VHH binders against Epimerase family protein SDR39U1 homolog, chloroplastic (GC1). Designs and how they scored, part 22

Target 1, 310 residues: Epimerase family protein SDR39U1 homolog, chloroplastic (GC1), of Arabidopsis thaliana (Mouse-ear cress) (q9sju9)
Amino acid sequence: CSSQKESQMTVSVTGATGFIGRRLVQRLRADNHAIRVLTRSKSKAEQIFPAKDFPGIVIAEESEWKNCVQGSTAVVNLAGLPISTRWSPEIKKEIKGSRIRVTSKVVDLINNSPAEARPTVLVSATAVGYYGTSETGVFDENSPSGKDYLAEVCREWEGTALKANKDVRVALIRIGVVLGKDGGALAMMIPFFQMFAGGPLGSGQQWFSWIHVDDLVNLIYEALTNPSYKGVINGTAPNPVRLGEMCQQLGSVLSRPSWLPVPDFALKALLGEGATVVLEGQKVLPVRAKELGFEFKYKYVKDALRAIMQ
Key: E = the ipSAE of ESMFold2; O = the ipSAE of OpenDDE; V2 = 0.75 times the mean of E and O plus 0.25 times the DockQ between their complexes.

## First folded at step 9 (VHH)

Design i3 (from q01 with R53S N59Y Y101W; framework vhh_7d4b_2; at its last look DockQ between E and O 0.01; V2 from the best seeds 0.00; counts 0 for: pae O 13.3 > 2, placed apart)
Fold by OpenDDE, look of step 9:
Structure i3 (fold): chain B 310 residues (1-310), chain A 122 residues (1-122)
Amino acid sequence: as target 1 above (310 residues)
Amino acid sequence: QVQLVESGGGVVQPGRSLRLSCAASGFTFSDYAMGWYRQAPGKQRELVASITSSGSYTYYADSVKGRFTISRDNSKNTMYLQMNSLKPEDTAVYYCAAGDWEYLWSTRFDYWGQGTQVTVSS
């Protein structure tokens, strides 16, 4: 396997300080790429990415994003308000607004860059919420968009990213539920399991389209380097499960009973309208990733959970 | 006209091996995902194995994992199924299938061969 020495990239990253972003930056560092962090708080980002551990890293506040994007080989857009919060009308507005605003800003910076200094690739995050919810449906990258609030958010989010210059390759990663250590969905679920003895959330029949954070980062990385990665790509593992099964597996890994269900009203009380994210799901398959020859390290949720809890 | 022609089937004893071939014509072979299905008497047709257009990714049914290997040669417009350690339960008509969408675990294929009989019997 002639390791074609991948040429060093300069990658600008929004949302770098987030759960996924941190891991991406670590990957980029490990492979000796130049990293430009696009952040709203330089001080916070400097704490997360100290220069001693990340030599050559550039951390830029919003006023400096232009200089970072210009001259970058690629941009990864991971910025967005976490959806795993109690939904209010204000929060909903912010969920949508923050994602659209940052994406729009990134696209504008790309488009306004001189051609010789314009990034050639934009990898932009979106969500499986694009497809809406269904207990019986199976969704792939060709499936139509749903009609609920999250679907609307995703449509606008993706639409904004697609306004990038025609000469820029755009990959849209529709991300499922990300599993990893010390963050993501598990960080929220584990406390519930500790409190409620690890029972199913809701009916347990809702689909849980998950992905391990390492696979997601690898998918994003591949999208940066492989010209074939264009358009919509689902960021989900090949074997989605029912939430009940997820809970059972999590309980098993934690060596806790998983028989005590969390009733819907309790979730609604805690998360408000955001409870739908937990109570309703969709079966999403990574058809495009497989077509592209992407290999998942964690194909089954049990293996993913074991790896995370080690 | 699209044609998928299976070959290599036959009667073998348990534990033996067979290699099936599917010769494709009438379409751009390298643009299509390929797969093998089988149908035993009185049973529903089931996916045995599938392979992406480039051959980079493969899928196997649990019942054949470790025993069967799917491969393809795009230069020859041919897909293969190496079947090792054959069991009586593997007795079926094996069908070659092609699909333009690489839904490896799906039953959604566009083109089908006529099938080749594989019989495993002592």
Scores: ipSAE 0.000, ipTM 0.249, lowest interface PAE 13.3, mean pLDDT 87
Fold by ESMFold2, look of step 9:
Structure i3 (fold): chain B 310 residues (1-310), chain A 122 residues (1-122)
Amino acid sequence: as target 1 above (310 residues)
Amino acid sequence: QVQLVESGGGVVQPGRSLRLSCAASGFTFSDYAMGWYRQAPGKQRELVASITSSGSYTYYADSVKGRFTISRDNSKNTMYLQMNSLKPEDTAVYYCAAGDWEYLWSTRFDYWGQGTQVTVSS
């Protein structure tokens, strides 16, 4: 239909089978880029990306990752164990360990690639947990790290990605709460609202720094293609809300009330130390993305929720 | 054939140092993560330290953190374990192992050395 002047990329992706990754794969395919899925489980990845629906996609288990990373234009690293679970000492070790191990493998494969076959860009996930939590503070990419466990995880995660060869452009995206139809916070919340049992978690005063999954995928895409995208970039929409406001907006979009608060002590009983993931938050602004000229499609949570719930 | 050969073991007094070496041949050394394991008499074999194929990431057991340093020289196909401030509880046979990077969160190892004895006694 039209002439293609854009360079085709070959992009290796860890975490491609996850919530963000599936959308990224769709976005890359829409622009005719080649995709190499780096997975621990080829059978799981083939279920999500069957060959008849995804012709030309390469799915690689860990022994094959080297041959996929060599010759890729870029690598996107999204893999990590979910944090929304009850925390035990063993699970906390796995939350940190899964991120460090995968990121370290990706960096090793990049660094061991010969220069003519080495990816030139690494876009690596991190999280707004880097900043710690606060009901009153406002964070941007120049703000110092927090002092809690998730901040420690993020510092080590980012430090591991930064060991990439100096000729590789590294973009670290500190991701907020990702909103979309197929996963994330909304997949857990929507059924309760539909049953007229929705409401805020805890006080509802915690900050909810969110981003629509399409904006996050477009931010990753810009980081892959635009050399100005380097260093730390907050992946959050420009208008964070308190969780109580988010719940009210979700209820409005679903035509359901937001009236049944879940008390702090109930969440602590269910999740233990992990309750901080839902009871605490941070106000994180996308200052770097604004400086880079990134245009958010969904600046306000109501618009994001409306688009998701169509 | 794949070969891992440990050296540098011996008998030392508490508080002293030893440096173990693992010479590798028969495979592409730079493709493999490496680890040091130890086994004392009557105890199970335990991971002491490990290092990724490029050397960018290391792991240490809690019992040796701050005292032991793992390193590798891919140009010489050799991995090292610098053991400082040795204690009697470090007495064991030390084994060199090579495997996929995944051993850092699994126990998969493809190749093992014969072991070298380290004895820490007065």
Scores: ipSAE 0.000, ipTM 0.317, lowest interface PAE 12.5, mean pLDDT 84
ESMFold2 (binder alone), look of step 9: mean pLDDT 84; pTM 0.858

Design i4 (from f08 with S31R D33A W53S L100E Y101W; framework vhh_6fv0_2; at its last look DockQ between E and O 0.01; V2 from the best seeds 0.00; counts 0 for: pae E 17.8 > 2, placed apart)
Fold by OpenDDE, look of step 9:
Structure i4 (fold): chain B 310 residues (1-310), chain A 119 residues (1-119)
Amino acid sequence: as target 1 above (310 residues)
Amino acid sequence: QVQLQESGGGLVQPGGSLRLSCAASGFTFSRYAMYWVRQAPEKGLEWVSTISSGGGSTYYKDSVKGRFTVSRDNAKNTLYLQMNSLKPEDAAQYYCAREEWGSRYFDYRGQGTQVTVSS
């Protein structure tokens, strides 16, 4: 394995201030890469990434994104409105719009860059929602898209990213449910477990295609440096579980019983149509990641949860 | 005062092995994740490995996976890095570093120990 001397990269990152983005930026910093944060709020980003702790970091608002993308080695696109809120027609529009808008802007900036200053890699986030929902189906990177709202969002989201110049390597990471400390899905689930003694959400039979945040960041990082990482790559752990099992494991880790279920109507009351994100799922396997030789640190949800809670 | 002191570096031939140690003091060692980082001549600081506070989770740079093993003895306040199948590109100053609480970056680093790989 020719130790490719990982040359210092210049990486522009949207969504850097988010749960995943923060960890990615930390990883990039640790490996002494140049980081350009593409943000809507410079002040907020500066608080999260102070110059004293991130020497050389560039934080750019939208009007300055052009100068950041141009000359970057790679772009990581993680920006998007969280979907873990109550859905309304307006919110749905924003969910779709925010992802498409930012991705489109990034792609335009890449395409409009001079060839000598054009990023060579775009790693763009998407979601397992691409596949739709199924209680019995098994999905991989070759599976067709679903027909529901999230599938539509993902199709357009991915389609926008694929408009990048033909000379740019595009990796689309279809991200599952991200598990990590102080954010992601657990941040939302834990309060429910505290209130309802860790019982299952809904029937508990829905699939839960999870990934530990560190594995996801590593996957993104590999996609930045490994030319074999192109096209669609599922960002999911190799052993998805039923939500009931997830809840059981979480309860165990929290030293709480997992017997009191959260009724569907309660979730629907809280999240509206967004409850489908919790009540419906899909079994997604990381076939491409495995083929590429990616090694997951957390292959089993129990190990992931233990690591997060310790 | 937080102190980290690395040892165990030296000269080895390609394919050889070294075991680095880091003695920690001035803080509750068992509460902190620890890092190994390295810096080769004319190169920037490079992340090598991380181990969780309890030792249950370990992370490695891809280029060292399968060759390097990080471990810790919390009773001895010591961090270890077993380096096998060393390559010339592994030559660097190796540092022990403490992870900053709540972040994925370090806040304290030792003076380092030199690893040289040469035939």
Scores: ipSAE 0.000, ipTM 0.222, lowest interface PAE 16.3, mean pLDDT 88
Fold by ESMFold2, look of step 9:
Structure i4 (fold): chain B 310 residues (1-310), chain A 119 residues (1-119)
Amino acid sequence: as target 1 above (310 residues)
Amino acid sequence: QVQLQESGGGLVQPGGSLRLSCAASGFTFSRYAMYWVRQAPEKGLEWVSTISSGGGSTYYKDSVKGRFTVSRDNAKNTLYLQMNSLKPEDAAQYYCAREEWGSRYFDYRGQGTQVTVSS
């Protein structure tokens, strides 16, 4: 006779209160999965996920994380500090330290779980910063890492996640620029375009490897549910653009011009060394996602922008 | 099951050219990005070049940019490395490989082909 296994998951999520995490929690709830939010602030998470709107959600502070990870079928690790800020030596340490500390704790909790209670899947965020920046290069999942600070952060971040027990399937998603209404780069850019003050940052020649937030959430969901999703997967849409073109398309969708460039010296004065996050980029193609048969809903930036603005 | 067979190495004078080939079998070649690595005597493996699965993207170590060109023919399951303006420091055993070096997955590589550059 044939045996049939239940498909409902119990998923522990770090970074659930962030831009990506909130959409992921909604997606998991829609399919009746059990959700355990791993947070540093229970009160903040309860404001974002009130029990009346999220019945059955578990919200755990760090001392309670062990009891959530044990018995979860899967873990999604999205935690990390924003990087588009002025970089002091202290902030640089926190950019790296926040990612390594949380990832290391999650891996330790997985590895120290008894085998019968151990999660079988870890989906862990990383970033396209792994590849470094280039105006001329094209990167896929087999490309070597870059040599800059953010590439170093990504290497250590990924290396920490890969310490997960051999029996745990690990998927590392190298995430590009996530596009959505309520966070990320667009939330910062849209008001300037609405006031006729929009334009490219710096030269506009930097690559902009983007992904619509709904495609990223679905990619994470596929990685949780499909055992073929393992190893490194670029979380980027198949048609990257130069930032200048992205700004022109955003202006078109908003019926606003894109004519007021922000000079690179102004961004360097404001952000210091961190200006490289916005002045430089990389062309990153989703070769593994295509090989796995992943269906992108938004392949072109104009379509993604239209969907977000409507 | 995965098989990679390198060829085209040999002895060349400084400034000369060689074209390496890698015949692939036992997997769907067009599905994978491929790379070239090399190993000089008593040294570790060194990454040289990468090409995307469709051939649209190529990447090179800085010391070989402008001199080496990676290409592939997915219909023939063959990977190539055109090496021009060869220098003595390019002498090494060259391998083609399927997986990114240092990843959690085993890398698949062939037996290698020797490139010697005499001064």
Scores: ipSAE 0.000, ipTM 0.154, lowest interface PAE 17.8, mean pLDDT 83
ESMFold2 (binder alone), look of step 9: mean pLDDT 82; pTM 0.838

Design i5 (from f08 with D33A W53S L100D; framework vhh_6fv0_2; at its last look DockQ between E and O 0.02; V2 from the best seeds 0.00; counts 0 for: pae E 21.6 > 2, placed apart)
Fold by OpenDDE, look of step 9:
Structure i5 (fold): chain B 310 residues (1-310), chain A 119 residues (1-119)
Amino acid sequence: as target 1 above (310 residues)
Amino acid sequence: QVQLQESGGGLVQPGGSLRLSCAASGFTFSSYAMYWVRQAPEKGLEWVSTISSGGGSTYYKDSVKGRFTVSRDNAKNTLYLQMNSLKPEDAAQYYCAREDYGSRYFDYRGQGTQVTVSS
């Protein structure tokens, strides 16, 4: 089977220094693609991506993003503030504003690029929060948007990305709860489990639409290279679980037999309105990924957790 | 064409053991999670067990936990169900089924093998 040497891409990446972004950059490097990191702090990015380990990598601050986007094959937009903080009106504004601002800037740079130097693909991150919350509903890429704050953020976020030039293929990845080592949701959950001996967060009945970070990176990678990856694609594993089940599995993997639940009021005290991210969820299925023939390495949360803890 | 063929059923006494097998063909067996389901007379189809594509994850109905063990040999395209300490309530037609990717259910199942538990 003559491994058709995939043509080398030049990929500009926002949010490269984040949990997902770092892994994407590593994947791109491993496959010998040219990488342009779009960052707010060059010094920080240089520490994360040293030239000795990433030969040819370009790290650009905001004033230099124009030169990076122009001539890129594709742009991956992963920039955004974590939502797992205590929510205040100010924080909410910042959560929404940061995502829209960066996305808008990226889109403007794409649109203002000469046609011969314009990226042909934009892969832009969004969230399953688009669908709102439900204990009983099942959501796919055709489901309507919710009415809560996160749904609003996602609508505006996605709307901004869709302003890209009509000749640019836009893939919107609605990302679920990302599971991986030393970051993401587990990094936040593990301390609670250690403190409360692996008990459920809240009622445990809320849906937990998860995805392993490697599968997410692979999904993004396929979206870069496969022209069929267009429009909304849910970045979730095929078998979402209830949070109670997630906690049970996590406890098992951590070898913590005691089951002490974390009450809702404790989470609300810690996270404020942001507790909804933990206390409320939605069952999201990756229907589009299935149609596209995407293969998940981790279809079941137990396998994902085992892999992460090894 | 996707084909699943169950075998290994039979008559056993309460407390006895059976090992069911399911031969798979017509698809990449190692790419799919597999299911065991059963149907007793005058009852609906009941989920019994699931095993992930790689065999790393296994799931069981509560009533069969500790008694049944699901396994697979991807090199042989075969699914197994070891059933120990069988009870009269375990008597049913047992089917192997392929997971429907994304639905947490199945899209294909075999013709089944009969398990009878009687003193």
Scores: ipSAE 0.040, ipTM 0.529, lowest interface PAE 3.1, mean pLDDT 89
Fold by ESMFold2, look of step 9:
Structure i5 (fold): chain B 310 residues (1-310), chain A 119 residues (1-119)
Amino acid sequence: as target 1 above (310 residues)
Amino acid sequence: QVQLQESGGGLVQPGGSLRLSCAASGFTFSSYAMYWVRQAPEKGLEWVSTISSGGGSTYYKDSVKGRFTVSRDNAKNTLYLQMNSLKPEDAAQYYCAREDYGSRYFDYRGQGTQVTVSS
């Protein structure tokens, strides 16, 4: 009878209350890992992770983060303001600032930890926006960064995470469009399809580099548990699609038509500059994850959507 | 010159146990994470387990978790793999490997030791 205590991690997680973070916490708990939720609002986090349902989970407000990061095996940094919103100058500044401020604090706490209490791995979120947008380009982890606002945000975000102590293993996961039932892109799209008002956004020719939330969570988990997961890793499924195809597949799964395209000008009126997030995209392939032997459960968007909608 | 020498392989029945050793020289062993990898005939290298430089963190491929235990003795510059409940699919040439800074591949490894599991 071997003890599972030898493989148990203590993982501090920012952004744990968000869509990805909630699934990650469930995944870590299933393998009996200790979890420390790093939050700005303890009361909100306790509503999402009540002690009766999450025995042993630690929830820490910002003043308590130091004592959680010290003694953690690992840190996962997922915090950031949603980008699928109307962009004002203030919102753009907060999109960038929220990511940089939280990432800087996490890195400072890691670096200021005594060596015997310092986490040995940091898995930090970034985004496929790093590459910019293109209808014709194909991007992998060796591709250069784009020139637009979101590419700049991603460069600064990644650069901040890389200030971690050089002996801390840093994995940067450039996350695509995360698919799941109660969050992300599908949470916004499903109601329109249910009302028979679904259709492609803009031309529908933009690339949609997606990943099922369970595959993303497993990729993060592999990055925590396997030291070969180092550096930049694209968090995208191996078969990206055009948004039009995505919408057709979603309509099929929901038994609803995908027939009412949303014009570019309507999206620009609603989202302003932020319409770029939905009107443009990039084809991003998970070359590093494949080289590492990562096994995607959902390689094709039709299977991912079927599993989500059952 | 980095040198890694694996030993302790052999023939076992399914469900049996084996302990592999890896003698390291030519580098500061205690400063590096170490890996066990394996290669079955006509297949590529497969990661098996990892141990941190100080030995405090261990990681395993899902199919061997609970059956294999990696350990190290930094005073003797030796890496170990205890393999219990061996299965026919565990039969392979086993290599220890050192982390290569910035590399996504296992560039430093020894000659390997053969593990055979007969049915």
Scores: ipSAE 0.000, ipTM 0.113, lowest interface PAE 21.6, mean pLDDT 82
ESMFold2 (binder alone), look of step 9: mean pLDDT 83; pTM 0.843

## First folded at step 10 (VHH; framework vhh_6fv0_2)

Design j1 (from f01 with K61E; at its last look DockQ between E and O 0.01; V2 from the best seeds 0.00; counts 0 for: pae E 16.4 > 2, placed apart)
Fold by OpenDDE, look of step 10:
Structure j1 (fold): chain B 310 residues (1-310), chain A 119 residues (1-119)
Amino acid sequence: as target 1 above (310 residues)
Amino acid sequence: QVQLQESGGGLVQPGGSLRLSCAASGFTFSSYAMYWVRQAPEKGLEWVSTINSGGGSTYYEDSVKGRFTVSRDNAKNTLYLQMNSLKPEDAAQYYCARDWYLGESFDYRGQGTQVTVSS
């Protein structure tokens, strides 16, 4: 019986208060790991993660991040301005800036930590936007980057994360459209369905590379605990669909008609340039996750939606 | 198909020991962290222990620290839980599990093995 070294992970998490982050923190808590929340607003984070429910949780503002990162086993970087907002030139700047800024700060903190107190793993979020948009292309982790705004953001975002010390294992999770309850893409889509009696958003021909939030959290967790999880890993379900099919399935689950399309102008009116996130997509496959033996609980969008709406 | 089968449970006196085993199949065992969870009567599922994919890191709930040891043999696709100094409060159905969802449930777990601690 080799006395396996009892080791509790100490995990610092940016973006902990977000849709994905909250679920990750819950998972970490459930597995009795030490959690350090890296936040810009301590008060807000304390509301989301009260000490009574999260005993031992450390919530740190930016001035305190150094003390949190140093001594952490791992860092999960999920911070960034949500892209599901109305885009303006200012917002676009902030979308990029916020992600680069936080990632840079995290990497600097990791690199400046003494070797004995340096995190050994960085799991950093990125997006399938890296690949650009295409109605016909199929993308995997080896595919080249696109040329649009989001691709640029993702390149810089990933490039920043990769500046981590060579002794730190870096996993980059290129996240697809996250499906889950009370957040993510559905939180935005459902109101449109309700207003327009369902139907495709735009042409319906754009690809929709989705992932259930539970699968994503599992993927992140595996990246924390499995040394084989290194480099780029697409965080997408194995069966991407056309947006039209997504809308059809959503309509079915909601028991609502799905034949009335949402016009482009309505999406543009609401989201501005951000409408491209909905109107354009890419078919992304999780080839690396499959190679690693990762098993998705939700392989098909219908099953994911059913689970979410129950 | 993912399959997990627990064994090794039984009746022991307080202070006694048991070794649980979990046989895994239908997935790449060495690629996944594995969990032990337990459910006592009229209680919900409780996390007991976690071991990472390579077996180099182990985690325990506070109540079992120093008494329980989780290990794995990836060549045999088997997970183990050595339980020493057993207490009455350790009595439960014990499950091995792979996937944790929403922080509340495991989708892949076996039928469990019963551990009873009684004088």
Scores: ipSAE 0.000, ipTM 0.229, lowest interface PAE 14.5, mean pLDDT 87
Fold by ESMFold2, look of step 10:
Structure j1 (fold): chain B 310 residues (1-310), chain A 119 residues (1-119)
Amino acid sequence: as target 1 above (310 residues)
Amino acid sequence: QVQLQESGGGLVQPGGSLRLSCAASGFTFSSYAMYWVRQAPEKGLEWVSTINSGGGSTYYEDSVKGRFTVSRDNAKNTLYLQMNSLKPEDAAQYYCARDWYLGESFDYRGQGTQVTVSS
């Protein structure tokens, strides 16, 4: 027990209204931390965080972000355009541009804060796309970056966050496929399984490096509160699976078959070049998180899926 | 009230140069990162460049890197984009913006200035 046991953080969060962000805000509130939601739409954020359920939360539109970042203990940067969309050349540029723009704004606001009001920690999202894809390779935080487009995006994304003032502790979380009921990959897949039309995407041999949303949120929370969490940390569960196995386990949990594969050409017709996001993958292990003593609640995908489907 | 006014567009031959300016008023210019974005006909808005509030950090979209240079003069409340080695693909309406979000209407932008590249 220490005098810091009861200390309160003030945390500014971009992307707070998204799938991960909503869970993070609830987690921070459970420990009585002050939260400043940095949003592009105050009205939408107020629908997600109504004052009756979230008393004391600050919701700031872009023009107000400076005043929220100054005086915050910490910043969590989760904002970015979803990449599971149909890609055009314009959308590809926006996938990179949105991450660079938002991250650079956050870093600029941190760096231009007076020292006495400057946040001391930045936890910034990145992705396992950093490593490129492989059916046979195994990646950890010491592995080199891949050479594909998403790896380039991740390199520039991380490089932008690292421009934070040298006195700011930066933790970069390379996030895998986040599992939860109301977002992410499962929101797209569950309805097909419920209609007895579920099955793997493509061959099903692609690696699926997943993490339960509650474990990701707790990893972010640990990165905010524990000074040992700095640098790159893979946000993936310790037991990745092939997508085919993931689909079999999802079918088992839903009492539905996983027998109707979605062909590569159908996904390419729907998503174009963006189909690679779901047809390819990488086996990414959370070596740094294990070294830090992080305790995963959901180590196996079946347990995660069962918990989500309750 | 935030106001941004772009200027410096025009017709130029491929390989030529233009310098865009953005005059800012109604806010503390030196406290904000600034953005250049562009829109070609029948296309969506495309991020081009970012410069931090102090001017020490600059960022560029891949297709313009090495050819475009963003800068600012905080004493004159002015943002600049030096555009060298212009290509037909660079033809667009160029906007400066204070706040920019992917896929959204940008908050606080000017009316834009047209850049046309043709032989």
Scores: ipSAE 0.000, ipTM 0.218, lowest interface PAE 16.4, mean pLDDT 83
ESMFold2 (binder alone), look of step 10: mean pLDDT 82; pTM 0.838

